# Designs tried in a protein design chat: miniprotein binders against a7ua95r516to809. Part 67

Target 1, 294 residues: a7ua95r516to809
Amino acid sequence: ASLSLLSISDLVPDLQFIFFWMSNAIEILYFIQQKSPAYMQTIELMDDKAGSKESLLSATISANEEAMTILEEVIMYTFQQCVYYITKTLYVVLPGLLDCNPFGTEPSSEQCRRAAGVCVCAVCVMPEAVRRVVSVFQTTSDLLQQYQVHSEIQSQMFAYLFFFTNVSLFNQLIDKGPARGWFQRSRVLQIQASVKILLDWAKGAGHNHLAQKFFAKFCSTVTILASPPQQLSQMSWKALCAEHPSLKPVQLHRILTQYQLMAELGPLPIWQPSSEDEAYIYRTVDLLESFENH
Below, E stands for the ipSAE of ESMFold2; O stands for the ipSAE of OpenDDE; V2 stands for 0.75 times the mean of E and O plus 0.25 times the DockQ between their complexes.

## First folded at step 6 (miniprotein)

Design bb23 (at its last look DockQ between E and O 0.88; V2 from the best seeds 0.00; counts 0 for: pae O 4.7 > 1.5)
Fold by OpenDDE base, look of step 6:
Formats: C-alpha cells, sequence, structure tokens
Structure bb23 (fold): chain B 294 residues (1-294), chain A 81 residues (1-81)
C-alpha cells in the first residue's frame, strides 16, 4: 500500500505482535532481575563440594547477565519497530493538521455514528484532520495499556512521538508556511486551535507534562504568529527571546522576518537582534530541527 | 494455522545456550504448546509448536536481530501443521 493510504488501523495487527513481544520481554527481564538474587543465595547455601559452588555461582551470574542483555536488546528492537511504524503513520497525517479548519462543521466520527446515539465526546467533535492525528496517539495508548507495558516505556514512547510531531510540524511550518499561506493570521488561528485540541487530548490522556515540553517550539512559533501586529510590534527582541526560550535566535529571526513580510510591516528596530545574538541569526543549519537530536 | 518451527543455533556454546533459553521463554510466553531445546555437539536446536504463522514470523525476526547482534548463526524451518 502506498504510504499515502497508510492508516494506523492498517498497522494495528502488526503493532499488536510487536507490543506483545515487547511486553513479554519486559516481563521476563523483570522476572530475572527479581529472581537472580534468590538463585545466587540458593547456590551460596549449597554445600561447597570441591569448589563447585564458586564455579556454579560464576556461571549463573554470567548467564543471567547475558540473558538480561539479550532481553534488553529485544525490548530496544521492539520499541524501535513500534516507533518506526507509528511515526510513518504520523508522517502521513500531520500535514493535514496544518491545513485543517477546525471552525468548520465536520461530521462526527464513523465510530460514533455506528453507536445508536449522537456521540458528543471530545473525539467525535474533533475536526477530521485533528482526529486522525489523535487516533494515532490514542491507538498507541490503547495498545500500551492492553499489553500492560511498563509505565517508563510508555513515557519514553510518547516523549519520542511528541518530539517527532513537534519537529515535523515545526519544520513544515518554517519551510513551507510562507508559500502555503500558513503565516496568514486566519490560517495561524486555525493551526492554533487545532494544536490546542491535540494538547487538550494529551492532557486528558495524562501526558500533559510531556506535551508541554516537547511541543514548546511549535507552540511558541504559533503563538508569535497568532499575535496581533499591534501587540507583537511592541515586543522587543529580548522580550521575545525571554518569552519563547525554546526558539533559537535564527528561528525567532526567521519567524519575525516572515511575519513582517506577511503583515507588510516596515523594518522594526525593536526586533533587531542583540549584539550577542547577531552571530547566531546567521546559523541557517540550526533553522530546522533535526530528528536525530532526541 | 499453527506452525512448527525448528531453529538451529550455531556459535559459541555460552551464547547459543543463553539465546536458546531466551527463545524458549519468549515462545512459552507467546502461548506455544511445546518448546523443546536440544544441545548436541555444540549445536542448539529449538523446536516450537503451536504458534500462529504470524507470531512465528515475528519471533524469527527477533531471533535474526539477536543472532546478528551476537555473531551467532541461526537457521530455521517453518512447517505448517
Amino acid sequence: as target 1 above (294 residues)
Amino acid sequence: SKVRITIEVEGPPEVAEILAEVIRWLAEESGAEEVEVRVEDGRVTITITGLSERMAKYLLEIIKYLAEKYGVKVTYEIEEK
């Protein structure tokens, strides 16, 4: 199937197997970790016949360490596979979030339509483009819960998925935004509303802290772009840097420059970078976020 | 459909035996009906019965990954029951 047609629902059968193996490996690892001291103690309590005890103890320690190492590799592998499949699905649906008009009347989700009544749940009232993104995260959450994956692994997975989402949305907005009109106030307000729906979902799902942390850069960008010209033109470079610490100087400078062009504002001396930041605004290599820096 | 998987592990005995035990544990937790491990002449043979074809294929992907990581040679056969 072409990547363009890939939905999270299509991946669920494969993801189920991956999550199953990941969960089992974690359980086995935990079992070994808990039982290893007891095994060692049992060996220590055995009669020392001809130095066999020390050899057996050493062999058992070595075997347990190696088994744990192998299980850790299995966990890492399955984790990577999950992330790989889920991020591929996100890659397909995330662009729709930037083009979404959340203020339009969209029909309820098909899942709730099949229910005997009009569902007014938060997911059913979401715009389709937002719902598609949320569906990826919700499916991931449901699978993690279904297979009782350790909470730390769940947190790591959502941290990465939010990171990936932020990088993807930020880079698309910075790179394609001017050409696609996403810097226009009306479009920015739509994007802001869509992101708010996503953040509200994350809050409801118990991932508020992670969402706030990893979406900070994209949210800061949208907040600046959503600001009225009258308000933003009164904010100095230093004030904007302080208000939006997640943005690098080159990123802030790019956003302000594009904002200025879009709003047809003349040169604003108040937005001039400080002497300290002046060298950094030319670091174009730092303009877009990297997927490797997580 | 349920499959029978036969896995052969060739390599350092210590690594092969540990890998075999991990495979056994994973297979048992996966709902395998029977798991047999045989060690003969430095070769470890694992026979797994009762897994679905899909589960078996994924298990083999994990085993291949581990085999590459630890420098152990793994061969396998899948038979439909």
Scores: ipSAE 0.021, ipTM 0.468, lowest interface PAE 4.7, mean pLDDT 86
Fold by ESMFold2, look of step 6:
Structure bb23 (fold): chain B 294 residues (1-294), chain A 81 residues (1-81)
Amino acid sequence: as target 1 above (294 residues)
Amino acid sequence: SKVRITIEVEGPPEVAEILAEVIRWLAEESGAEEVEVRVEDGRVTITITGLSERMAKYLLEIIKYLAEKYGVKVTYEIEEK
């Protein structure tokens, strides 16, 4: 299976029709919901026998409710189909974020270091791995706009896509990070820069609140790992939990353990979990996140 | 690549009829050239003319989903126009 065959651009011909039917169903549902009071007013003006008007009203309400329920099923089904195709492409491109170098080669890093006294802002460019992820998000945004999908549905779709992205990146970092060397400080800084570029895209696209909410766990992890030892060693377990509420005790403990190994630090008393959390730091069932939306 | 699709829905008349009306609404809003619904007791035939092959493909997937969800039998055929 070639990664080229799973690109978002190869899927657009199919995706556009799924978006079309989703938008079509949404517009019909919205129209029926706005017409419901007018239908009731028309029924109330009918010149009928006592009781028949009330029976007709009940039957009309039931038929409208059945039709609206069916339209909601169509919307849900088409939404899930869109997400299915899009997340399949995301799954393929996301691992590259953890391996890429947004600072370029050592010569580019030396150029950044040597640009003293000159405003050489934005020396870091978007690496190809980040561009592939952004392309999936941007194509999704373009399709939603092209088919005039209601903003609430657009937000729900990006909420799920950001949730999926966060779970995928967090789980890979935790699970594969030791073997891949991703906890080395230079690598963590590269990952941090790559994620910042992705977050900047989300902000510019009008999804800043969603990105902040759904990337919180992965961003907290990278922030801790990128912290200088002098700063991090002064923060107690309680302070770290307060600064990073998205992390479970087992997750924070694992991150700090990897930090100690990377920085060649021994155990620190200040990082001892609270008595409340002590029971939870070894619950490996809670270490990795579920892709199920909760 | 315009096609005509003919869909036969068989099941409880109340369910088949409301499903057919929703399918009619979807097809008419899509700009199909012609939409015809024939209703018999327990059997409904929907003919939609003038959709592209790809548009019809995904409408049929929606209809198959609804058929499974609501416990009706659906058969269909596709003809080039």
Scores: ipSAE 0.746, ipTM 0.934, lowest interface PAE 0.7, mean pLDDT 83
ESMFold2 (binder alone), look of step 6: mean pLDDT 83; pTM 0.798

Design bb24 (at its last look DockQ between E and O 0.86; V2 from the best seeds 0.64)
Fold by OpenDDE base, look of step 6:
Structure bb24 (fold): chain B 294 residues (1-294), chain A 81 residues (1-81)
Amino acid sequence: as target 1 above (294 residues)
Amino acid sequence: SKVRITIEVEGPPEVAEILAEVIRWLAEEAGAEEVEVRVEDGRVTITITGLSERMAKYLLEIIKYIAEKYGVKVTYEIEEK
């Protein structure tokens, strides 16, 4: 199937098996960690016939350590596989978020239509493009809960998924935004509303802190672009840097330059980078975010 | 359909035996009906019964990944029951 047709629902059957094995490996690892001291104690309580006790203890410790190491590798592998499949689905649906008009009347979700009543839940009233993104995260959450995956692993997974989403949306906005008209105020307001819906979902799902942390760069970009010219033109470079610390100088400079072009503003001396930042605004290598820096 | 999986692990006995034990634990947690581990002449053979074909396939993918990482040779056969 072409990547363009790939939905999270299509991957659920495979993901279920990966989550199953991940959960099992975690449970086994936890079991070994808890029981290892008891096994060692049992060996220590055995009669030391002919010095075999120390050798047996050493062998048991070594075997347990190796087993735990292997289990950790299984957990890492299955985690990576989950992330790989989930990020593929995100890659497909995320561009739709930038093109979404959340102020339009869109039909309720098909899933809630099958229920005997009109569902007015937050997910059912979401724009389709936003709902598709939320569905990926919700499915991930549901699977993690279904298989009772340890809370730390859940947090790590959502941290990475939010990171990936932020990088993807930010890079698309910076790179393609001018050509796609996403820097136009009306479009920016649509994007801002769509992102707010996503953040509200994350808050409701218990991931508010992670969402705020990992979406900071994209949110800052959207906030700047959504600002009226009259307001933004009164903010100095230093003030903008302070208000949006997640943005690198080169990124802020790019955003402001594109904003200036879009709004047909003349040169604004107040947006001139400080002497300290002047060298950094030319670091084009730092303009786009890397997926490898997580 | 349930499958019978036979896995052979060749490598240093210390690594092969630990891997076999981990495979046993994973298979048991997966609801295997029977897991047999045999060690003969430096080769470890694991026989797993009672898993679905799909479950078995994913287990084998995990085993292959681990085997590659530890530099041990793993061969397997799947039979339908």
Scores: ipSAE 0.354, ipTM 0.778, lowest interface PAE 1.2, mean pLDDT 89
Fold by ESMFold2, look of step 6:
Structure bb24 (fold): chain B 294 residues (1-294), chain A 81 residues (1-81)
Amino acid sequence: as target 1 above (294 residues)
Amino acid sequence: SKVRITIEVEGPPEVAEILAEVIRWLAEEAGAEEVEVRVEDGRVTITITGLSERMAKYLLEIIKYIAEKYGVKVTYEIEEK
């Protein structure tokens, strides 16, 4: 029967078995890799009493190589299945980050004021939309730890999840932002605060370097949009490209156009693309990012 | 909740036997109660006892994917232990 895709908690009963087999295969592969040189050396030292040493060595080398290749395919397949199901839940919950208000509007509760030395209600002030995204990341982290998945594979999985998150948020902001009012300054500041909560989670989980790398495009976009007009207007196109290398010329151009419109700075373009970049600023095929990992 | 699965592998002997060896390793590391591999007349049969039904079903999905990639025919049966 088909797997339910409603929420990450609905998927855990099935996901846990996929994580199990992935971790199982990783452990076996690692064991073979550690023993392979020693095993080959032992065969090399055998006397040639019943047959040719060359024949035994050749068969052993071929068998080990193919077995390791099969295990690598098992790991790759199970990894792909894990990220497929996890990103399906991310796709559903990520849009809410662009519409939520992460700033607290209510006074601190009596419970928060009574907590000695630590604000116990800090978790309770997180917007629901942010909590849903964090829940996907935290559940993934919990599964990886539960099955003791090797740290390298854990890093690769979060690299892909952060990549997916960046692409999803960037594409929706660019595509739907004008109609949804997401380029208004008050909205941009709220989005910036929501992303900071995600970055703080990633830092606390030990994935700060991955988050810095893979959120770069979306973070650059929000940083530009949040900039005061006086500061941004004084920066040249070349300076903005240098400060935000993750943005393609068409993407930077679109962001600056929306910024100028939102800030009512007139219809005449403030930022003049370099002569090299002028060929690329209208290539709409390059505007949105692909979800495919290369 | 524990099941016995029987997997029959048909294909080039070297590939079929190596796949069977990998399946044995996966099942043993998973804590299967019994794993038996038999090679008879150009066919490799793997019997795994003691996995939960859901563990077995996900293992079989993995094996089907690998079999397709390596051009090996796989059939299987799941029985209650």
Scores: ipSAE 0.765, ipTM 0.943, lowest interface PAE 0.6, mean pLDDT 83
ESMFold2 (binder alone), look of step 6: mean pLDDT 82; pTM 0.787

Design bb25 (at its last look DockQ between E and O 0.88; V2 from the best seeds 0.00; counts 0 for: pae O 2.7 > 1.5)
Fold by ESMFold2, look of step 6:
Structure bb25 (fold): chain B 294 residues (1-294), chain A 81 residues (1-81)
Amino acid sequence: as target 1 above (294 residues)
Amino acid sequence: SKVRITIEVEGPPEVAEILAEVIRWLAEEAGAEEVEVRVEDGRVTITITGLSERMAKYLLEIIKFLAEKYGVKVTYEIEEK
């Protein structure tokens, strides 16, 4: 019961200083890395009358290496702290994506805005559940830009946030979907539409490649569930595994089982697991994903 | 409000001294008004003046992380001004 206490705006005052120290450490590390070869060249030009050049060069290399290692640890620590704060807010807002109806939220938004005497083209209005998730990502992007964090680190942070989002949504769907009715076809189509809005935000923000890569498991799940029965019933177990390599056998089996129940299909011979997969389709320990894996 | 923090590092001298140098670089790049490093009787003392209290808070969290990782003991004191 900490949803109201974990809004991203409440965390910005703390996050800004963690982002500052991360950016600060990155700048120092890159400065040392780019200047180290020039410094070593200067040492090699030194007059070595007493052998001091060799001793100084060895000591300088060792000290620089240790200092750079310590700075890398600082960067890693501050990165992990940023992710920790951000994912706490993300975790509480993500389940709403599975419950939202993007077709029914704010059904009169365009007409309501026109009632205020302003005639605009249809402005895309995010459903509230999607907006809450986007707010976390947008605030993160704004902080990264404000502190001019190196682009490689920005990419790594969004890679992890998308990974976290994928795991959270997949686990909730698989674990709670039967009880919550999330496998009903109308519900799956609503989920697909909500995820599309989120993916469009990621594309517009310059993170399309990362989103495509790290949402693969959840997107595969929704793609299978949204498929018409005529199309899906023509795809063998092997074909589905090949088309959706992000899904483990137990996960694919569970998804197909739920699909059969909701589409009122009996067992289909074409969906029988291969001999090598048959040993793995009941491994419930492999059903849910870990937030600590890649 | 600006603060002065005094950090004492106790542990293997080579480790304590290079940690102190990295902490000095971080503080100077952050705009600290003064950074002093002293080595006395197997202790390294770092005094940083001119960071805001909030900046100092998070720097100290970083320093505590480094202390645990590199096996040194760290104590500190925060004074306003």
Scores: ipSAE 0.739, ipTM 0.935, lowest interface PAE 0.7, mean pLDDT 83
Fold by OpenDDE base, look of step 6:
Structure bb25 (fold): chain B 294 residues (1-294), chain A 81 residues (1-81)
Amino acid sequence: as target 1 above (294 residues)
Amino acid sequence: SKVRITIEVEGPPEVAEILAEVIRWLAEEAGAEEVEVRVEDGRVTITITGLSERMAKYLLEIIKFLAEKYGVKVTYEIEEK
């Protein structure tokens, strides 16, 4: 099947098994960690017949440590597999978020149509492109809950997924935005509205802090681009740096340069980078975000 | 359909035995009806019954990963019961 047709629903059967094994491995690891002290105490309480106790204790400790190490590897492996499949689905649906017009009347979700009534829930009223992205996250959340995965693992997974989403959206906006017209004010406002819906979902799902942290760069970019020319032209480079600390100088400079071109503004001395930042605005290697830095 | 899986682990006895125990735990948690571990002549054989084919497949993927990670040789056979 072409990657373009891959939906999260298509991956659910495989993801269920991966989540199952991940959860089982976590449970077994937890069991060993909790019971190991009791086993050691039991051995310590045994009659020391000819030094066999020390050897048995040492062997048991070593076996438990190795077993725990193996289980940790299983957890890491299954975690990586989950992330791999989920990010593949995100990769397919995320571009649609940038092209989405959330102000249009789109029909309600097919899932809510099957229910014996018009569902007016927040998900059902979402634009299709936004709903597809939210569906990936919601499905992930539902699976994590279904298999009772530890809260720390859940947080790590969402942290990575939000990171991936931010990097993907940011890089696409910076790289392709000018050519696709995503820097036009009307399109930016659409993007801003779409992202707000996603952030509202994340807030409702209990991931507000993670969402705010990991979407900071993309949100800052959209906020700058959504700003009226009259307002943005009054903000100095230093003020913009302070307001948007998540953006590197080279990123901010690129955004402002593209904004200037789009808005047909002449050179603005007030946006001139500081002497301290002047060397950094030419670091094109830092322009796009890396997926490897997480 | 339920399957019978026979897994053979070849490698250092210490590693093979620990891996066998982990496999046993995973299989039991997966709802295996029976898990048998035999150690003979430095080879560990694990026999698992009662798993679905799909469950067995994913278990084998995990085992394959572990085998590669720890440098042990794992062979397996799946039979439909």
Scores: ipSAE 0.072, ipTM 0.592, lowest interface PAE 2.7, mean pLDDT 87
ESMFold2 (binder alone), look of step 6: mean pLDDT 83; pTM 0.798

Design bb26 (at its last look DockQ between E and O 0.89; V2 from the best seeds 0.00; counts 0 for: pae O 4.0 > 1.5)
Fold by OpenDDE base, look of step 6:
Structure bb26 (fold): chain B 294 residues (1-294), chain A 81 residues (1-81)
Amino acid sequence: as target 1 above (294 residues)
Amino acid sequence: SKVRITIEVEGPPEVAEILAEVIRWLAEEAGAEEVEVRVEDGRVTITITGLSERMAKYLLEIIKWLAEKYGVKVTYEIEEK
């Protein structure tokens, strides 16, 4: 199937098996970790017949350590596979989040149409583009819960997915935003509303801290762009840096420059970078976020 | 449909035996009806019965990945029962 047609629902059968193996590997690892001390103690309590005890103990320790190492690798592998498949679906649906109009009357989701009556749940009232993104995260959450995956692994999964989402949305906004009109005030307000719906979902799902942390850069960008010209033009470079610490100087400078062009503002001395930041605003390599720096 | 999987592991005995035990544990947790591990002449043979074809496929993907990482040779045969 073309990547463009890939939905999270299409991947659920494969993801189920990956999550199954991941969960089982975690359980086995935990079992070994809990039982290893007891086994060692049992060996230690055995009669030392001709030095066989030390050799058996050493062999058992070594075998358990190696088994745990292998299981950790299985967990890592299955985790990576989950991330790989889920991020592919995110890659397809995330651009729609930037183009959607959340203020439009969109019909309720098909899933709630099957229920007898008008479902007014938070997901059913979401714009389709936002709902598609949320569906990826919700499906991931449901699978993690279904297979009782350890809470730490769940947190790591969502941390990475939010990181990926932030990088993807930020880079698209910075790179394509001017050409696609996403820097226009009306479009920015739409994006801001869409992101708020996503963040509200994350809060409801218990991932508020992670969402706030990993979406900080994209949210800061949208907040600046959503600011009225009258308000933003009164904020100094230093004030903006302080209010939006997640943005690198080069990123802030790019956002302000594009904002200035969009709003047809003349040169604003108040937005002039400090002498300390002046060297950094030219670091174009730092403009876009990297997917590798997680 | 249930499958019978025969896995052969060739490599250092210590690594092969540990990998075999991990495979056994994974297969048992997956709901295998029977798991047999045989060690003969430095080869470890694992026979797994009772898994679905789809479950077996994912198990083999994991085993292949582990085998590559640990530098052991793994061969397998799948038979439909």
Scores: ipSAE 0.025, ipTM 0.488, lowest interface PAE 4.0, mean pLDDT 86
Fold by ESMFold2, look of step 6:
Parts: structure tokens; C-alpha cells; sequence
Structure bb26 (fold): chain B 294 residues (1-294), chain A 81 residues (1-81)
């Protein structure tokens, strides 16, 4: 099939070479950075004439800086290629997270008894849809570790993957939620549990702070939708904005409108936007998030 | 299978020479058996021997990206070794 339809395991053979060249460029950049002080020390040992020494130092720094700039561009390009292919697979598996039921038969009760013969399978630990998403993240982590990619680059990659995940899940929930029944409280609780499994993976992998930061919009949405009607109806618009600063006024308004409809609380608006926010609750151009990072 | 890549860089000499040096470093660090850089008549020619076909494929993608970004013309040939 097309590259956008491939599983992460089908992409690993090609991704390995892209990760290789990224790591290769990082190693060279690091080596050049380590040599700069030694070369500066050699220049300092030469006979010094103020203009001559400054000129040699400037020329050496400029040549190294140009080469390092090219290496940084190689790293950026290979990074973008890795992210592109990984997010294509992530895009395919993320929708299932909104449709799955993590509270099905107890794994240790039914699924584990049927699977308990020769091995412990992932079915006993997490739902299939969640496992597919975790597999993308875990495979990415494994590749980064296999090629000993610099920790800062690893953090940047997961920051983008979590950003992408948040945008994808949020946009699908807002756009398709009414037709798919995703605003029903029982469904929201299932979604919340599935996201918790992803957050637990991120915490165990050392990326808790990134996940907390970049999942904020989707998590806020699910938290609001999971709230009991008695609790939520007593909160003011201002209080909800303060509790959920990641949500734009149009987004919060849409979420509350859908909540009110699904909880059958009647057509009369319960939450009145502040005068500052009133101008923004109908800006449908701002409803969905962009996958573009800027 | 291993291949031989011949890359010609045409453009401003300062840019072409620095780019060629970075390409040489990438290839050498990757374990290329032989890397030759020649500078003649303002053209820079890089010959890399001993990379696998797949490693060479992705290196060439990087080089084509850099060529567009830095405004140099790159042509290449790939030969089975």
C-alpha cells in the first residue's frame, strides 16, 4: 500500500537508515565542537600579532560555523523525515483510540485465561487500539536509543509526536464526535482511560513533562466532558477558562454546547462567555487545530 | 550490495567546497571504503565507494535537499561495485 497506510514495523527497515544518517551527522557535529577549543589553543600558541591572531581565529571560527550549520541542516532534515514517516503511521492508528473500550472483560478474568497457555500477551495489559499507538511511540524510542541519538533531539522528537497526537485526537473528537457518539459520558470515560494508558507510557519512558504539556488541550476537553452535570453546571465560564487555559473560547464553547446537548440539560445556555470572549466563540476558523508547527 | 557514487557540485566555490567537505565527513563516518574529493575548474567532484545501495540512497536524498537549500547544482551517478 502507500507509505501513509504502513504500520510502524513495516517502516523500521527504512527508518533505520534515516536514523543512522541523523545520528551520523550528530556525531560529526559533536566531534567538531570538541575540537574547536583545541584548535583555539593551538592558535594561542602561535606568535601573536593582534590583527593576525584575530584574523586567524575569525577565519577558523567562520569555517567551522559554516560546516556546523550544514550539519545542523542535515540533522534537521533527517529529523523532519523521521517525524513525517512516524506521524503518517500514527495518523492511521490514533482514531481507534476514540472508539476502543479499555474497560472490557478483565484481562486477568477472560482474555488472560484464554491467552494463558504459553505467554503473556499485550492483550492482557492494554486494549489493541492503545497498544498500536504505544507501539509507535515505543518503536521510536527504541530506534532513538539504538542509534544513541542525543537526548535533546530525542526530547524534541517526542515533543512533536505528542503535539501531533493531541492535534489529531482533538480535531477528530470535535469534528466527528457528534456523529460518532463520542460526547456520551460512558464513551468519554473510556477515552479518558485510554489516554491515561498513553500518559503512563510517557511517564515510564521519561517524557512525562512533555506529555503533560502537549496533551493539555485534549486532556482538558476530556476532563470537561467527563465531569458530572451537577459539578460542571455550577462552574462559571471564567472558572472553566481558568481551569482549562489551553482551550480557545470557540473550542470551550463548542465542548460545553455538546456537553449540554448530550446531558439533556435543555437549550438554554448555562455558561455565559465573558464580554472579552464573546467576540471569539463563533470563530469557526479557530475551532480545529493546525498540524503546522509555527 | 555496495555501490560507488560520483557526485558533482556546481555553484559558488566557497559553498560547493564546504558542502563537499561535509559530505566527505558524513561518508567517512558512515564507514565508506574510499572517499575522494577533487576540485577542478570550479567544479567539485566527490566519489564515495563502499556504502550499501540503501545507505547511498538516503545520503543522496540529503545531498539533493542541501543542494536546493544552498543554491548549488548537484548531479550524481550510482554504479554497482
Amino acid sequence: as target 1 above (294 residues)
Amino acid sequence: SKVRITIEVEGPPEVAEILAEVIRWLAEEAGAEEVEVRVEDGRVTITITGLSERMAKYLLEIIKWLAEKYGVKVTYEIEEK
Scores: ipSAE 0.694, ipTM 0.926, lowest interface PAE 0.8, mean pLDDT 82
ESMFold2 (binder alone), look of step 6: mean pLDDT 83; pTM 0.794

Design bb27 (at its last look DockQ between E and O 0.93; V2 from the best seeds 0.68)
Fold by OpenDDE base, look of step 6:
Structure bb27 (fold): chain B 294 residues (1-294), chain A 81 residues (1-81)
Amino acid sequence: as target 1 above (294 residues)
Amino acid sequence: SKVRITIEVEGPPEIAEILAEVIRWLAEEAGAEEVEVRVEDGRVTITITGLSERMAKYLLEIIKYLAEKYGVKVTYEIEEK
């Protein structure tokens, strides 16, 4: 199937098996960790016939450590596989979020239409493009819960998925935004509303802190672009840096430059970078976010 | 359909035996009906029965990954029961 047609629902059957193995490996690891001291004590209580006890203890410790290391590798592998498949699905649906008009009347989700009544739940009233993104995260959450995956692993997975989403949306907005008209005020307001729906979902799902942390850069960009010209033109470079610490100087400079062009504002001396930041605004290598820096 | 999987692990005995135990634990947690581990002449053979074909397939992917990671040679056969 072409990547363009890939939905999270199509991946669920495969993901279920990966989550199953991940969960099992975690359970086994915890079991070994909990039982290892008891095994050692049992060996210590055995009659010391000719120094065999010390050698057996050493061998058992070593074997348990190696087994635990292997299980950690299984957990890491299965985790990476989950992330790989889920991020592929996100890659397909995320561009739709930037083009979405959340203020339009869109029909309720098909899933809620099958229910005997008009569902007015938060997911059913979401724009289709937002709902598709939320569906990826919700499916991930449901699978993690279904297989009772340890809370730390759940947090790590959502941290990475939010990171990936932020990088993807930010890079697309910075790179393609001017050409696609996403820097136009009306479009920015649509993007802002769509992101708010996503953040509200994350809050409802118990991931508010992670969402706020990892979406900070994209949210800051959207906030600046959504600001009225009259308001933004009164903010100095230093004030904007302080208000939006997640943005690198080169990123802020790019956003302001594009904003200026879009709003047909003349040169604004108040947005001139400080002498300290002047060298950094030319670091174009830092303009786009990297997926490797997580 | 349930499958019978036979896995052969060739490598340093210490690594092969530990890997076999981990595979046994994974298979048991997966609901295998029977897991047999045999160690003969530096070769470890693991026989797993009672897993679904899909479950077995993913277990084998995990085993392949581990084999590559630890430099152990793994061969396997799957038979439908």
Scores: ipSAE 0.435, ipTM 0.814, lowest interface PAE 1.1, mean pLDDT 89
Fold by ESMFold2, look of step 6:
Structure bb27 (fold): chain B 294 residues (1-294), chain A 81 residues (1-81)
Amino acid sequence: as target 1 above (294 residues)
Amino acid sequence: SKVRITIEVEGPPEIAEILAEVIRWLAEEAGAEEVEVRVEDGRVTITITGLSERMAKYLLEIIKYLAEKYGVKVTYEIEEK
């Protein structure tokens, strides 16, 4: 079937081999890196008064560097393939976070419905849309652990996945939010709660720093939109820029414009950009984020 | 099931030989039963026996990527054994 129809669990049987070869290449690269100093020491101990020692040393260094470069390309390629397939799955499930209601409805488990008189499943309730996203992250974590991938590579992979998640959610909110009613306060609070569930997963999985770094733009957007009108109206443009450095002027301007409309604060702009930012608030080419990090 | 892969690399000899050595390392670390590298008539031939068919298919995807990246031509054959 097409990639847009496949869940992460449908991809695991093939993804695991890509993870295997990535881990395999990493192990070989580490081994070669450990051997390079020992080989250089052996060459240094050679009693060769002819020019052959210098030539042998140069050829050996060049060959090792070329082999390590090729292994780094293998690692990069397999890493990119993993991220490509995983992010295609994320792309399909992420929009549901903006439409779901994490507050109050039927319990998600039979055990919660059986519990004594008062429903105690409020902490255990996870909307299906959030569960689908968490499943992608958890499956990725499980594969990385299964193949004992170095922690540095694991961090880089989650950095890419959180970056992708942030860009996808931000772009959809900005682009589709007016038509979908996502800027209404009740919807913003629902979105905020859903994102908190993802952040809690990331914290429990040991990725709190990465999530805080790479979700910053989307989280800043939701924080501004969730602010009470009296509180936000008292903040200057400069103060908002300082508190939310991840937002470009055009992005902040758009968010505040939608906020003012939905909070019914009148047509007169409340937040006046600095003279330095005035030229940038209309740069629509900068409104949406790129999925390519340069 | 276990397979035998025969890979022929055509290109600048220095690049083809280093690629073959890296491919040998990858296959040996993966637990291949036997890996042979031959250099004949300006071609490098790598034979790998004992990988599963699925493992071999993804190794070949990696090799095709390297071939494009380093400007060499790669052909291969997969046989059940």
Scores: ipSAE 0.760, ipTM 0.941, lowest interface PAE 0.7, mean pLDDT 83
ESMFold2 (binder alone), look of step 6: mean pLDDT 83; pTM 0.803

